VH-VL binders against Ribosome-recycling factor (frr). Designs and how they scored, part 5

Target 1, 187 residues: Ribosome-recycling factor (frr), of Petrotoga mobilis (a9bjd6)
Amino acid sequence: MAKRSSYAKEAEEKMKKTLEHFEDELKKVRTGRPTTAIFEDIKVDYYGMPTPINQVATLSVGEERTVVITPWDKKMLEPIEKAINSSNFGFHAINDGNVVRVSFPNPTIEERRKLVKAIKEMLEETKVALRNIRRDDIKKVKEIKNEGSISEDEAKKFEEEIQEILKENEDEAEKIFQRKEKEIMES

## First folded at step 14 (VH-VL; from z6 with heavy chain T106P)

Design g4
Fold by OpenDDE, fold request of step 15:
Structure g4 (fold): chain C 187 residues (1-187), chain A 121 residues (1-121), chain B 107 residues (1-107)
Amino acid sequence: as target 1 above (187 residues)
Amino acid sequence: QVQLQESGPGLVKPSETLSLTCTVSGGSIRKYYWTWIRQPPGKGLEWIGYIYYTGDTDYNPSLQSRATISVDTSKNQFSLKLSSVTAADTAVYYCAKERYDWRKGPYFDYWGQGTLVTVSS
Amino acid sequence: AIQMTQSPSSLSASVGDRVTITCRASQDIRNYLGWYQQKPGKAPKLLIYAASSLQSGVPSRFAGRGSGTDFTLTISSLQPEDFATYYCLQDYKYPYTFGQGTKVEIK
């Protein structure tokens, strides 16, 4: 493959970051398998400051489809329990005086289908973000061309490269989605 | 923000086909599931069906044989056709956006204002 | 189809009153229940999703509770703008089904 232009590479880097974000967000989406990632966005009041649970406690996957949350301060047991039970995630947290145990019920087929629909929305948002990057970077190329910094032929080449990169990243986004869909439906 | 607007004839003759269109503005139709819901005068709400831009669709079994929902991504619209209408199909028809969030579940956050369709000879 | 039994069908109340509406599902629907408010000539408006989550912009006097088969919508202090018809909606399984509605009228 011919060496891509600096403009194309910049677009590629932005798009890769977008995909990384997409993948990270998908990790938060629950499946049939317990995961600590779903708690990343849950915050508790830590001495007057809303703080993510993972910054006040250690989270681990336990036995029997549970996650065990061990607060660094036992005073946080109740706040953590309350935060999880009020999150409407469908999980049940129990404070046993030492740790908070969260049960992960096996999602029904109806729930799994709804989760798939949810990640479809996430996929579409990601695609929109990728296309926006393309748009902005192509615009940049055109501006530079108009300034006389690059030739028309060069501009065309760079635009084509950006288009190719978009396609590659859209395809990758789809693959990421498909993997998660499979995980949701089969876990 | 997303806006929905129903359009179509307000009067349909018995045995004919009711045809409505929902125009979506302020957002891409590809992002969400879209739903039709109706309400007979003075009565409750009935879910008709949904559609996704890929063509994924489902219907209320009560209307399965008569209802067809379609989507036109180029126009940012989706439509409802209900065949062989009777007086029982007289209702205000709403289009709605259905959100799916893995934390929140599904919900209808945006609705059209609704359009009355009267079935009468 | 899942049957949603809403009660009461209608009630009369005064401004400042506490109002409670119940909805019962014919089967376990987990927390897949929404509450909607409808005023005459208007489309339904989302109040509560996921049984107990307050929609953005909805006053805190509205509260949803319940899971499984029994659900409750509570208006802690009825305001003049709250006179309307309220519907529960199960969105657990297709076809989605609504309760028959509860009309909250001025006493």
Scores: ipSAE 0.855, ipTM 0.957, lowest interface PAE 0.5, mean pLDDT 95
Fold by OpenDDE, look of step 15:
Structure g4 (fold): chain C 187 residues (1-187), chain A 121 residues (1-121), chain B 107 residues (1-107)
Amino acid sequence: as target 1 above (187 residues)
Amino acid sequence: QVQLQESGPGLVKPSETLSLTCTVSGGSIRKYYWTWIRQPPGKGLEWIGYIYYTGDTDYNPSLQSRATISVDTSKNQFSLKLSSVTAADTAVYYCAKERYDWRKGPYFDYWGQGTLVTVSS
Amino acid sequence: AIQMTQSPSSLSASVGDRVTITCRASQDIRNYLGWYQQKPGKAPKLLIYAASSLQSGVPSRFAGRGSGTDFTLTISSLQPEDFATYYCLQDYKYPYTFGQGTKVEIK
């Protein structure tokens, strides 16, 4: 394959970061499988300061579709329990005096379908982000061309490369989505 | 900010087909599920159905045989057709945007202003 | 279809009053319940989603509670702008179904 231009490579890097973000966000989406990732955005009151749970406790996947949250300070048990139960995530946290246990009930088929619809929105948002990168980078190429820094032929080539990269990344986004959909529906 | 606007005839004769269009502005018709909801005068709300830009649709069973929802991505519009209308179909028709958030679940965050359709001879 | 029974159908209250509206589902709908406010000649407006989550921009005097089959909307201190009709909506299973509505009128 011919070596891509520096402009195309820049676009590729930005798009890859976008996909990484998409994948990371999907990891947070609950399925029938317990995950600690869902708690990454939950903050607890740590002596008057909102603090992420993972900065005040150790999170692990437990038995029977549970996540076990072990605070470094037992005084954080109640704040953690409260934070989770008030998070509107639909999880129920139980403080047993040593750890906070969060149950991950098996989602109903209706719930699974809703989750799939939710990640569809995420997919489309990701695609929009990718297209925006393309737009901006193609605009940049055109500007450089107009300045006389590159020829018309070069500009065309660079634009084509960026388009190709977009297609590749859109395809990848779709694959990521499909994997998650499968996980949601089959877990 | 997303805006929705219903359009169509305000008067339809019995047995004819009611046709409405919802124009979406301030955002792409992609990404979200688009819904029709109606409200007879002085009565409650009835969910009619939804469409996704891929063509995925579902309808209220009460209207399944008569309702057709379509989407035109090129125009950023989606439409409702209701065949064989009767006086019972007289209502304010709303189009709405339905969000699906994996944390928040589904909800209707944006609505059109609604358009009254009267079925009368 | 899931039947949503809302009560009362109407109530009269004064500014500053605590108002409670209930909604009962004919089956377990988990927390997939929304509350909408509708003023005359206007489209419904989302107040609460997921049974208890307050929509952005909605005053804190509005609160939703409940899960399973029984849900409540509470207005802690009724304001003049709160006189309207309120609807619960189950969005757990298609077809989505609304309660019959509760009209909150000025006493």
Scores: ipSAE 0.829, ipTM 0.959, lowest interface PAE 0.5, mean pLDDT 95
Fold by ESMFold2, look of step 17:
Structure g4 (fold): chain C 187 residues (1-187), chain A 121 residues (1-121), chain B 107 residues (1-107)
Amino acid sequence: as target 1 above (187 residues)
Amino acid sequence: QVQLQESGPGLVKPSETLSLTCTVSGGSIRKYYWTWIRQPPGKGLEWIGYIYYTGDTDYNPSLQSRATISVDTSKNQFSLKLSSVTAADTAVYYCAKERYDWRKGPYFDYWGQGTLVTVSS
Amino acid sequence: AIQMTQSPSSLSASVGDRVTITCRASQDIRNYLGWYQQKPGKAPKLLIYAASSLQSGVPSRFAGRGSGTDFTLTISSLQPEDFATYYCLQDYKYPYTFGQGTKVEIK
């Protein structure tokens, strides 16, 4: 492919960040599948300071749909248990004196369908954000053309590049959604 | 701010069909589970069913054979029809918005004021 | 369907009292429990969702606790505007079901 203009490069960078945000939000959607990623936003009281759980413990996927949290210091077992149990994710942590175990119960059919609808709405919001980036960057190209800094032929080429980048990113957003949908429905 | 308003006849004859409409203002009807809930006088609340804007529905099994919920996205409205009514269907009928938070689950954040429907001759 | 049993059915209390209302589910509903307040002639109003999450604009004197089958709503210092009927709701599985209500009256 020809080297992309600076205007198309800007659009590409903005759209890629938009997709990264979408994918990051999908990581946090609860499913029945055990994952350590959902705990990344939970902080524990570590000697009076809110501290990310992964800075005081090792998180791993255990047997029987669990996540096993092994603190560096066993004094952190109770703070970790309390932090998880007070969260709004509906998980229940069990402290056995050596580790904290968190069970991931299977979602109901209703929950799975609602989750898929929720992430579909996230996808549509992402597509709107992508199209707004295209609109803004095409406007910039037209302003520069009207100022005489680029020719009409150059402006047309830049606009076509931006439209191609939009299609690529819309297609990628759809693929990201379909992977998560499959995970939700098949977990 | 979203507002919900029930409308429809306050008196319905036995064996006929109760028909109510909920008008949604201050927001779009998409993304949410639009729900009917009723409360017989002096009694508790009973969930009737919901509709999603795409047409998906589910109903309380006790009412499934008689209840139909529909949505008109162009009017930003959803409706309840309850056929073959009896005096037992006399209640205040509420429409409500169910919000689903993918981290925290569902909740009803907005309710209409309710409309009393009396089933009597 | 999942049965929700509220206790007590009614209580009398004075302004400033601590009030606790209990709700028990007939099966494990995780944290899929809401608390709703209803004043005479008015629609229910959401107080607590997900067992313990306070709805925006609800005073902090309201607190929800519990998971699984046993849940409580606590009003730490009852105010004049809190005299109402309170309902729990399980929203874990269809049909969604409410408790029978707890009427909180002025002593």
Scores: ipSAE 0.317, ipTM 0.715, lowest interface PAE 3.6, mean pLDDT 88
Fold by OpenDDE, fold request of step 15:
Structure g4 (fold): chain C 187 residues (1-187), chain A 121 residues (1-121), chain B 107 residues (1-107)
Amino acid sequence: as target 1 above (187 residues)
Amino acid sequence: QVQLQESGPGLVKPSETLSLTCTVSGGSIRKYYWTWIRQPPGKGLEWIGYIYYTGDTDYNPSLQSRATISVDTSKNQFSLKLSSVTAADTAVYYCAKERYDWRKGPYFDYWGQGTLVTVSS
Amino acid sequence: AIQMTQSPSSLSASVGDRVTITCRASQDIRNYLGWYQQKPGKAPKLLIYAASSLQSGVPSRFAGRGSGTDFTLTISSLQPEDFATYYCLQDYKYPYTFGQGTKVEIK
């Protein structure tokens, strides 16, 4: 396989980061299985400073479809409970004096279908981001060509490489989506 | 920001087919689910159906036999056809964007201004 | 289809009044309920989604509460621009269904 140009590699790196972000966001999306990832974006008041829960507590999947949050400081029990209950995520947190327990009810088929529709939107947003990277990087190649730094043939080659990389990453995005869809519908 | 605009004939004869188009601007039609909703004069709101750019669609059972929703990604539009219309189909027709948030659920955050369609001989 | 019963059908109030509108679903719809405001000749406007989430740009005097089958929209202090018709919408199951509406009129 011919070594890809530096311009194509730059595009590839940007697109990979985009996919990583997509995958990370999907991990936060609830399924039939409890997950600690859903709490990654929730911040608690830690002595006047908004702080992510995972920086003040240990999170683990418990029994009976629960997540157990064990604060490093017991003073954080109430703030954690309040933060989760006010997050509008639809989960209820209970402080038992030692840990905060969050229940994860089994989603109905209607809820699962809605989750799939939600991640479809996320997929399309990701695809748009990938295409924007392609657009911008192809534009850069054209500009460099016009400046005389690369030949017309080289520019064409680089553009083709970027297009191929886009296709690869779009295909990967679709695979990531399909895995999550299956998880949502079958968990 | 996403903008929606309904277009089509304001007058339709009984037994004919009502045809409307919603033009989406300020965003890709591929990103969201799109819906039609109608409101007879002086009455409440009725959900008609939705469509996604892949062809995923569903209808209100009350209109399923007569309603057809389609999408044209090249024009960034989606359309409604309602066959065999009667006076009961006289209404303001709205197109709307349905947002699906995995945390907060669905909602209609953007609407067209609506277009009145009168069924009259 | 899920039936949404909205009450009252109409009410008269004055500026500054607290207004409460209720919506009841014929079955459990969890928190999949929206509130919309409609003025004459205009399209409905989203106020509240997910039963209690305030839409961006909507004044804080609007509040939604409830889950399951019973829901409430509250306007803490009615303003002149709030005279309109309000609708609840269940978006839990297709077909989506609206309440019959509540017209808020000036006393």
Scores: ipSAE 0.853, ipTM 0.959, lowest interface PAE 0.5, mean pLDDT 95

Design g4
Fold by ESMFold2, fold request of step 15:
Formats: C-alpha cells, sequence, structure tokens
Structure g4 (fold): chain C 187 residues (1-187), chain A 121 residues (1-121), chain B 107 residues (1-107)
C-alpha cells in the first residue's frame, strides 16, 4: 500500500475513534458475564447533584455474577441501591450496610436475542458515522483542489485513499459486532 | 423525528387481499424493526408482525397463513398484504417503529396515524 | 401465546385522583412490559417501557412497577388530558400481546 496522504490519515484517525466509541458502548451491553461498565450511565443524587456512581464509589466484579459497589461515604449506600434498582434491566441490588452488591440473572435465550438486535442498531449507527466522516473529508479534499493547493490527480488519489479507509473500518465494525454477538449468545 | 404514514384502499371486499403501505420519513428504514398492528373498532390491539430491512420477519400465528410483510428500501417503505379477508379483518391498521435499546429494552416509539380498512360485501 | 390480563376494564375518576391499573401475564416476562395511552381517534403513545422506565416527554405523574407476572401503572394526580384508554404490552416473546385495555373516564 502507498503511504497515505494527510487527508487519509485524518479520516483514519476519526474512524478509529468512532470504532473505539462503538467498542466502549458494546462493553456496557450485558452478557452472561457481569461487568462494571454497564453502570457508567447511572446517576445517583449526591448532595442534590445527579452524579455518576463511579464518582462516589468504587465498582468491582465480585463472585458468582455480582458487581460490588463500595462508596467512600456509607450514606450513599441507600441512594446507590435505589438508583440501581430503578434501572431494573436484570439487576438485583442488595445493600448490606457496607457495600451494594448487584446480582445479574443469567439472560434467557429471548433476552440474548433482544441484545443482539440492540447491537445491530448500534452497528448501523456506527456505519453511518463512518460514512459521514468519508463525506466530510472528501469534501475537504475537493475544496483544496479548487483552491489550487493540489492537482486533480492528487485529489483523486486522496479520495481513493479515503474510500479505502472507509471499507477497512466498515469491515472492522462488522468484526467487532460479530465478536460481541458471539459473546452474548455463548456466554 | 421519524414519521410513519399508512396508505392504501379503505374498502376491501371479502375474500380479496388487503394491501397497505407505510412510508417512513425523517429516518432510514435500514435500521429498527418495522411492525404492523391492528385494532378492530371498539376493541383492543393485535400485533401482526414485523420486518427488518434485510428481510427477516415474524408473524402472529393467528395471521401467518394470510399475512405477508415486505420492505422496499429504495422507497423507504414497508407493506402489509393480508389475503382472504373477512369482516373480522375490519380494523384500524397502524404501522409502528420498534427499537431494541440494550439498556431500555424493546419498545414502539413511533406510530403512524392509522388507517381504517373496512371489509364489506 | 402469553396472555395479558388487564384490570379494571374501565374506571371513573376525578381530576386529581390517584388511579392504578394492573396487568398480569400468564407467564414470567421479566420486565418486558410497556404501557401505552390511546386517545379516541389517535394512535397509541408509549408511556412506560421495561415495566418502570418513563419515556422521554411523559409527565412524571405516570409510574410503572412490577416484574415477572404482576405489573401496575399509577397516575398520581389525574389530569384532564389523562382521560384515555391504557394498554399494557408484553414484548418478551413473539407474538407480542396486549392487554384488553382500561378506559379511564371522568366522573
Amino acid sequence: as target 1 above (187 residues)
Amino acid sequence: QVQLQESGPGLVKPSETLSLTCTVSGGSIRKYYWTWIRQPPGKGLEWIGYIYYTGDTDYNPSLQSRATISVDTSKNQFSLKLSSVTAADTAVYYCAKERYDWRKGPYFDYWGQGTLVTVSS
Amino acid sequence: AIQMTQSPSSLSASVGDRVTITCRASQDIRNYLGWYQQKPGKAPKLLIYAASSLQSGVPSRFAGRGSGTDFTLTISSLQPEDFATYYCLQDYKYPYTFGQGTKVEIK
């Protein structure tokens, strides 16, 4: 492969960040194995302020399909328990006076199928984001050509590089989806 | 943002085929699960079935032998055909958008306005 | 298919009243239950999904509770715009099924 232009490198970096975001969001999607990432979007009342749980507590994976939430201030135990139980997608939170323990029921086959359908939606959103990056960066190449800063032949080469990067990243997005689908269905 | 609108004949004779189209605007049909639901006058709601843009479908068993849902991605539309209709098929027919959010679960967030189809000889 | 039994079939209430509608599933549907409001001549509108989660733009006087087989919708202070028919829907397993509806009327 020829060395990529600065415009192809820009597109590649933006698309890489898009895929990283997709992967990070997929980590939050529950499987048969517990993870602390699914709590990142849950907020609890902390002195009148809606505050992410991870800013008032330490979250860790415990034994036998649990997550253990340890607040630095025990007065937060009840607010954390209530916030988690109100989110109720398979969570069973118990406050034992020292920590909040969250149990994850093993998903049924019906629930696993629904999760796969959900991550299909996330994949399609990611593909749209990738295609928007291509469109925007191709537009920039055409503007620079029209300004006379690069030749017609150079602009064509840069546009072809950007299209190649899109295909590579769409293929990678599909692979990321397939790995998560397998994890959901087989865990 | 997404808007759905049903269209098709409002009167169908018994034994003929009911045919409806749902036009999706404000969003792409290449995402989400596209569903038909009906409501006989003065009665409750009945789920008919759905389609995903790649062609995957499922139907209420009570209607599966007579119902066909299809999608036309080039027109951003999906359709229902219900064959061999009787007076019992008189209903308001709704198209609806189902999404599967991993945190929030499945739900129907957008519905068409509904179209009455009367089956009468 | 999963049967959804909704009660009462109708109720009469005054503005400001607290009303409660129940929905029972014939088998465990975990939290896969939605509540929909339908006004005459209009399509249903989503109020509650996942048994207890409030849809964006829906007033906080609406609250859903329950899991497994027994579910409730509560309207804490009935407003004039709340006179409608309410349906529960199980979306756990195909075919999806609705309760028969509860009509909420003014006194």
Scores: ipSAE 0.556, ipTM 0.828, lowest interface PAE 1.9, mean pLDDT 88
Fold by ESMFold2, fold request of step 15:
Structure g4 (fold): chain C 187 residues (1-187), chain A 121 residues (1-121), chain B 107 residues (1-107)
Amino acid sequence: as target 1 above (187 residues)
Amino acid sequence: QVQLQESGPGLVKPSETLSLTCTVSGGSIRKYYWTWIRQPPGKGLEWIGYIYYTGDTDYNPSLQSRATISVDTSKNQFSLKLSSVTAADTAVYYCAKERYDWRKGPYFDYWGQGTLVTVSS
Amino acid sequence: AIQMTQSPSSLSASVGDRVTITCRASQDIRNYLGWYQQKPGKAPKLLIYAASSLQSGVPSRFAGRGSGTDFTLTISSLQPEDFATYYCLQDYKYPYTFGQGTKVEIK
C-alpha cells in the first residue's frame, strides 16, 4: 500500500542518512599516507619568533610514508626537527644535514586493535541512532492509531515495516563495520 | 553522564570466591569497555581485566587463572569473580569505563567509588 | 609486562610552586599514557590522556608532555587541593600497568 510505504519510506530515509554518516566518519579512520597539512599548525622558533613551518620551508610527500621538509635556510634544520619531535604524536623526524624527513611508522598490531575497538564504539553509536529513529516513528504510528486516523490492523502493519527496516539497516551497519575492520587489520 | 557503583560483600574467607557487581547508570553497557582495577591498602593500582558487552575479555596474566569478568546487559551490569582468594587479594576494587577514541586512543574517564574487600577468616 | 617507573616517589612543595612528576616506560608506548589523581579515600580521577590531552573540567595548571618512553606531568602553580597521589598508566598494551605513584604533600 502506498500510504504504508510512505510511513516506512520516512524511517528508511532517516536510517539511510544515519548509515551515510557512519561511513563518512569511518573514512576519517585511515592509516593512509601522510599529508603535509598535518604540519600547518606547528610553529618553529625563527630568530625568536614562533613561525609556521611552511613560512620557512617547503614541505613535500616523499616515499615510504615520509614527509620531506626542505628549509630555505639550513640553519633551520635543527629547530624544525626539534619542533616536530616535540609536538607530534607518533612522528619521527630525522635531520640529514640537507632536509628533515618525518617518518610515520605503520600502525603496530596494538594500535590496529585499538582502532578496531574505536570503530566498534562508533558502530554502537550508529545502532543507537537507528533504534531512536524506530522508536520515534513507532510512537507516531501509535499516536495516529489512538486518534482514530488508522485502524489497529494498519498500525500493526506499519510497525512491522519499521521493524524490518531497522533490521536491514542494522545488518548493513554490521557489514560496513566488518569491511573497515578488515581494512584496518590487513592494511 | 555515566555513573558506576560497585557492590558485593566486604568480607570474604580465604580460599572462597570474591564476587563483585558494577551497576552502570546514565548510559548503556552495550558500549565502551568495562574494567576492573584494584588497589591493596596503602599500595598502587593493578589492572585486572575488561569485558565488552558481546563477551570479549582480557585479563592480567597474574590473575588470569582465577578471574572471570561477565556482563548482564539486561541489568546494565558487569561482574568480577576471583576464586581461591588469599589475604593478598585484600584491596579496594574499582570498576571503570574505558573509551576508545580513534584519534587519541583509550582512556578511563569514569570510575566507581570503590569497595573494600577484606580476605580474612 | 611494560614496567612504569615514576619519579619521585614523594615530594613536598609549597603552594604556588611548579612541580614536575616523571614517568618512564620500559619500552616504547607511543603516546598511550594517562595521568590520574587520587585523593585519600576517593577513586582515581583522569587528568591527562594520550600523554598531553587535558580532560574536560581539569584545571589548566596541569600539563602533560612526552612520547615514547619518557613522560612528565607538570603542575604550574601548586594549589592546596592538589595534595594527592598521582599515577601514570600505560594503555598501549595489555596488561595495562600503572606507575607506583607519586605522593604530593603541601608544606
Scores: ipSAE 0.597, ipTM 0.848, lowest interface PAE 1.8, mean pLDDT 87

## First folded at step 15 (VH-VL; from g4 with light chain G34A)

Design i3
Fold by ESMFold2, look of step 16:
Structure i3 (fold): chain C 187 residues (1-187), chain A 121 residues (1-121), chain B 107 residues (1-107)
Amino acid sequence: as target 1 above (187 residues)
Amino acid sequence: QVQLQESGPGLVKPSETLSLTCTVSGGSIRKYYWTWIRQPPGKGLEWIGYIYYTGDTDYNPSLQSRATISVDTSKNQFSLKLSSVTAADTAVYYCAKERYDWRKGPYFDYWGQGTLVTVSS
Amino acid sequence: AIQMTQSPSSLSASVGDRVTITCRASQDIRNYLAWYQQKPGKAPKLLIYAASSLQSGVPSRFAGRGSGTDFTLTISSLQPEDFATYYCLQDYKYPYTFGQGTKVEIK
């Protein structure tokens, strides 16, 4: 549904990109949930050559807050275990003879509080960016009115549309924050 | 570049209150954990406590009943008060900036140069 | 409170030597360990955070390793400017606690 003016549509597109950026940045914030991405830079001795773990094993998220590393060749179980335990990630790997399991301990309450404060700051920065878009696009509408390209009534309508879009996007930003906050506090 | 500078009296009488201020320059006091750490002469480092710019604090239990950390965002400063001091509180007092990395956690990246506070009569 | 024990309390080494300092935590602190260098009359300087991450501007001869309860700081080729006292710090739980320090003397 093309319900909005071209000026309101421009503002909406910029605000949606701002929200997408905010959501993408939040995905990078750890929650204590296991992830395979942190192991991508760890190398294991594979026939005398340092080789990324994901080139010799399948990494998956397992049960009980673990990452499960299943090597294609079981002879790699011990090298993978040693590589992870020697790494700088601070995790403990357990080799059960079939897979290597890495436990992700629950974050402390202080870690959770620090993470929530960090993402709250990101939310406030996002809201500032949204308000700057409104300010800039309302200024464009006023300039076009002063040039005579649109009527005073049309300018007022466009400004009201931009303000509605801001409120919608601020509300969405808040919802995005609250979902991540809940993930952090309850993970 | 953020810079921290401690200020306050270098001599405090026993049973009185030690008061120090850390002035933050080259950056905003917001979004970091602002920390006091002390070091008695010739001895190791002791973490006193922190404040977040919104007012949230926590303290070393060894000092919790006597220590108060506060923040004045309008002056870009935070402060330490330590009540009922004794000679054991003689130390170099440092203020420090704690960064929190989303993935790797906290670290102190900037420290003040330190200020010696002597408790004596 | 989490107790941090450093060893040795002091050591002497020559320029060019490989020096290793250990730090042991009284409980699992994952990788929440930092290393600081302190020269006489100066504030501590951050070397390593998150057990192994090198702070910007710190020479690559400094390396941190470990996880859980056992950690090391290694200086691969000791330089004259590395004379200092070194402290580990756990920043896993409040109260944050330092090790008692390791004094490195160049002989």
Scores: ipSAE 0.095, ipTM 0.652, lowest interface PAE 6.3, mean pLDDT 86
Fold by OpenDDE, look of step 15:
Structure i3 (fold): chain C 187 residues (1-187), chain A 121 residues (1-121), chain B 107 residues (1-107)
Amino acid sequence: as target 1 above (187 residues)
Amino acid sequence: QVQLQESGPGLVKPSETLSLTCTVSGGSIRKYYWTWIRQPPGKGLEWIGYIYYTGDTDYNPSLQSRATISVDTSKNQFSLKLSSVTAADTAVYYCAKERYDWRKGPYFDYWGQGTLVTVSS
Amino acid sequence: AIQMTQSPSSLSASVGDRVTITCRASQDIRNYLAWYQQKPGKAPKLLIYAASSLQSGVPSRFAGRGSGTDFTLTISSLQPEDFATYYCLQDYKYPYTFGQGTKVEIK
C-alpha cells in the first residue's frame, strides 16, 4: 500500500476520532442489557453542585438485569435516586438504604425499533461529520495547491486519498451501527 | 434551522389523486423520518405515514390502499399521493420532521405551515 | 389502532386558572405520549414528550404526568397565550394516533 500523504493521514486521524465518539455514544444507548454507560451523562445534586453520578458513586452491573449504584456517601442515595427517576431515560431507581438499584426491563419490540431508528440518526450524523472533515481537508489541499506549494497532480492524489479514507470510515461507521442494531434487536 | 413547506394544488376533484410535496430546507432530508399528518377542518389530527430517505415507509391502515409517500433526496423533498379522494379527504395537510432520540423517544419538532386541500367537484 | 380518548373536549377557564386535560389510551403505551398545542391557523407545537418531559422553551407551567394508559396535561396557571387546542399523541405504536383534542377557551 502506497504511503499516504500527511494530509490524508490528518484526515484519517480526525475521522477515527469521530468514529470513536460515535461508538462511545452508542454504548450509552440502552438495550436489553444493563450498562453503566447510560448513567454517564446524569448529574446529581452534590451539595448544591451538579455532579456526574460516576464521580459520587460506584456503578456496577448487578443481577437480574440491574445496575447497582453505590454512593460513596449514603447521603447521596436520595439525590441519585431522584436524578435517575427524573432523567426521563425511562428507568426506575430504587433506594434500598444502601444502594440505588436501577432495573433494565426488556424493551418491547416497538421500543427496540425506536431505538434502532434513534441510532440511525446517530449514524447519519456521524457520516455528516466525516464528510465535513473530508470537505475541509480537501479544501485545504486545494488552497495549498493554489499557493503553489504542491502540484496539480499531487493535489489530485491527496484528494483521492482523502476520499478513500472517507469511504473506509463510512464503512466502519456502518459496521458499528450494524453491531449495535443487532444488540438492540437481540438482547 | 430546518424548514418545511408544503406545496400542491389546493383543489382536487373527487376520484382524482391528491398530490403534495414537502420541501425541506436548512438541512438534509437524510437522517430523519418525514411524516404527513392531516387535519380536516374543525377536526382532530390524523397521522398518514412516514418515509425515511432509504425508502422505508409506513402508512395509516385507514389510508394504506390509497396513500403513497415518496422521497427525492436530490431535491430534498418528500411527497404524498392520495388516490381516489372524496370529500372526507378535505383537510389541512402538514408535513413534519420526526426525531428519534434514544433518551427522548420520538417527537415532531418541525412542521410545515400546512396546506389546505379541498376536494370538490 | 390504539385509541386515544381525550377529555374534556372543551373547557372554559380564566387567566390564572389551573387547567387539567386527560388522555386515556386503549392499551399500555408506556410513556410514549406527547402533548401538542395548536393555535388557529398554525401547526401543532410540541409541549411534552415521553409523557412528562418538557420540551425546551416550553414554560414550566406546563406539566405532563402518567404512564401506561392514563395521562394528564396540567397548566398550573393559565396565561393568555395558552388559549388553544391541545392534543395528546401516542407514539408507541403505528399508526400514531391523536386524541380528539381539547379546546381551552377564555371564560
Scores: ipSAE 0.828, ipTM 0.957, lowest interface PAE 0.5, mean pLDDT 95

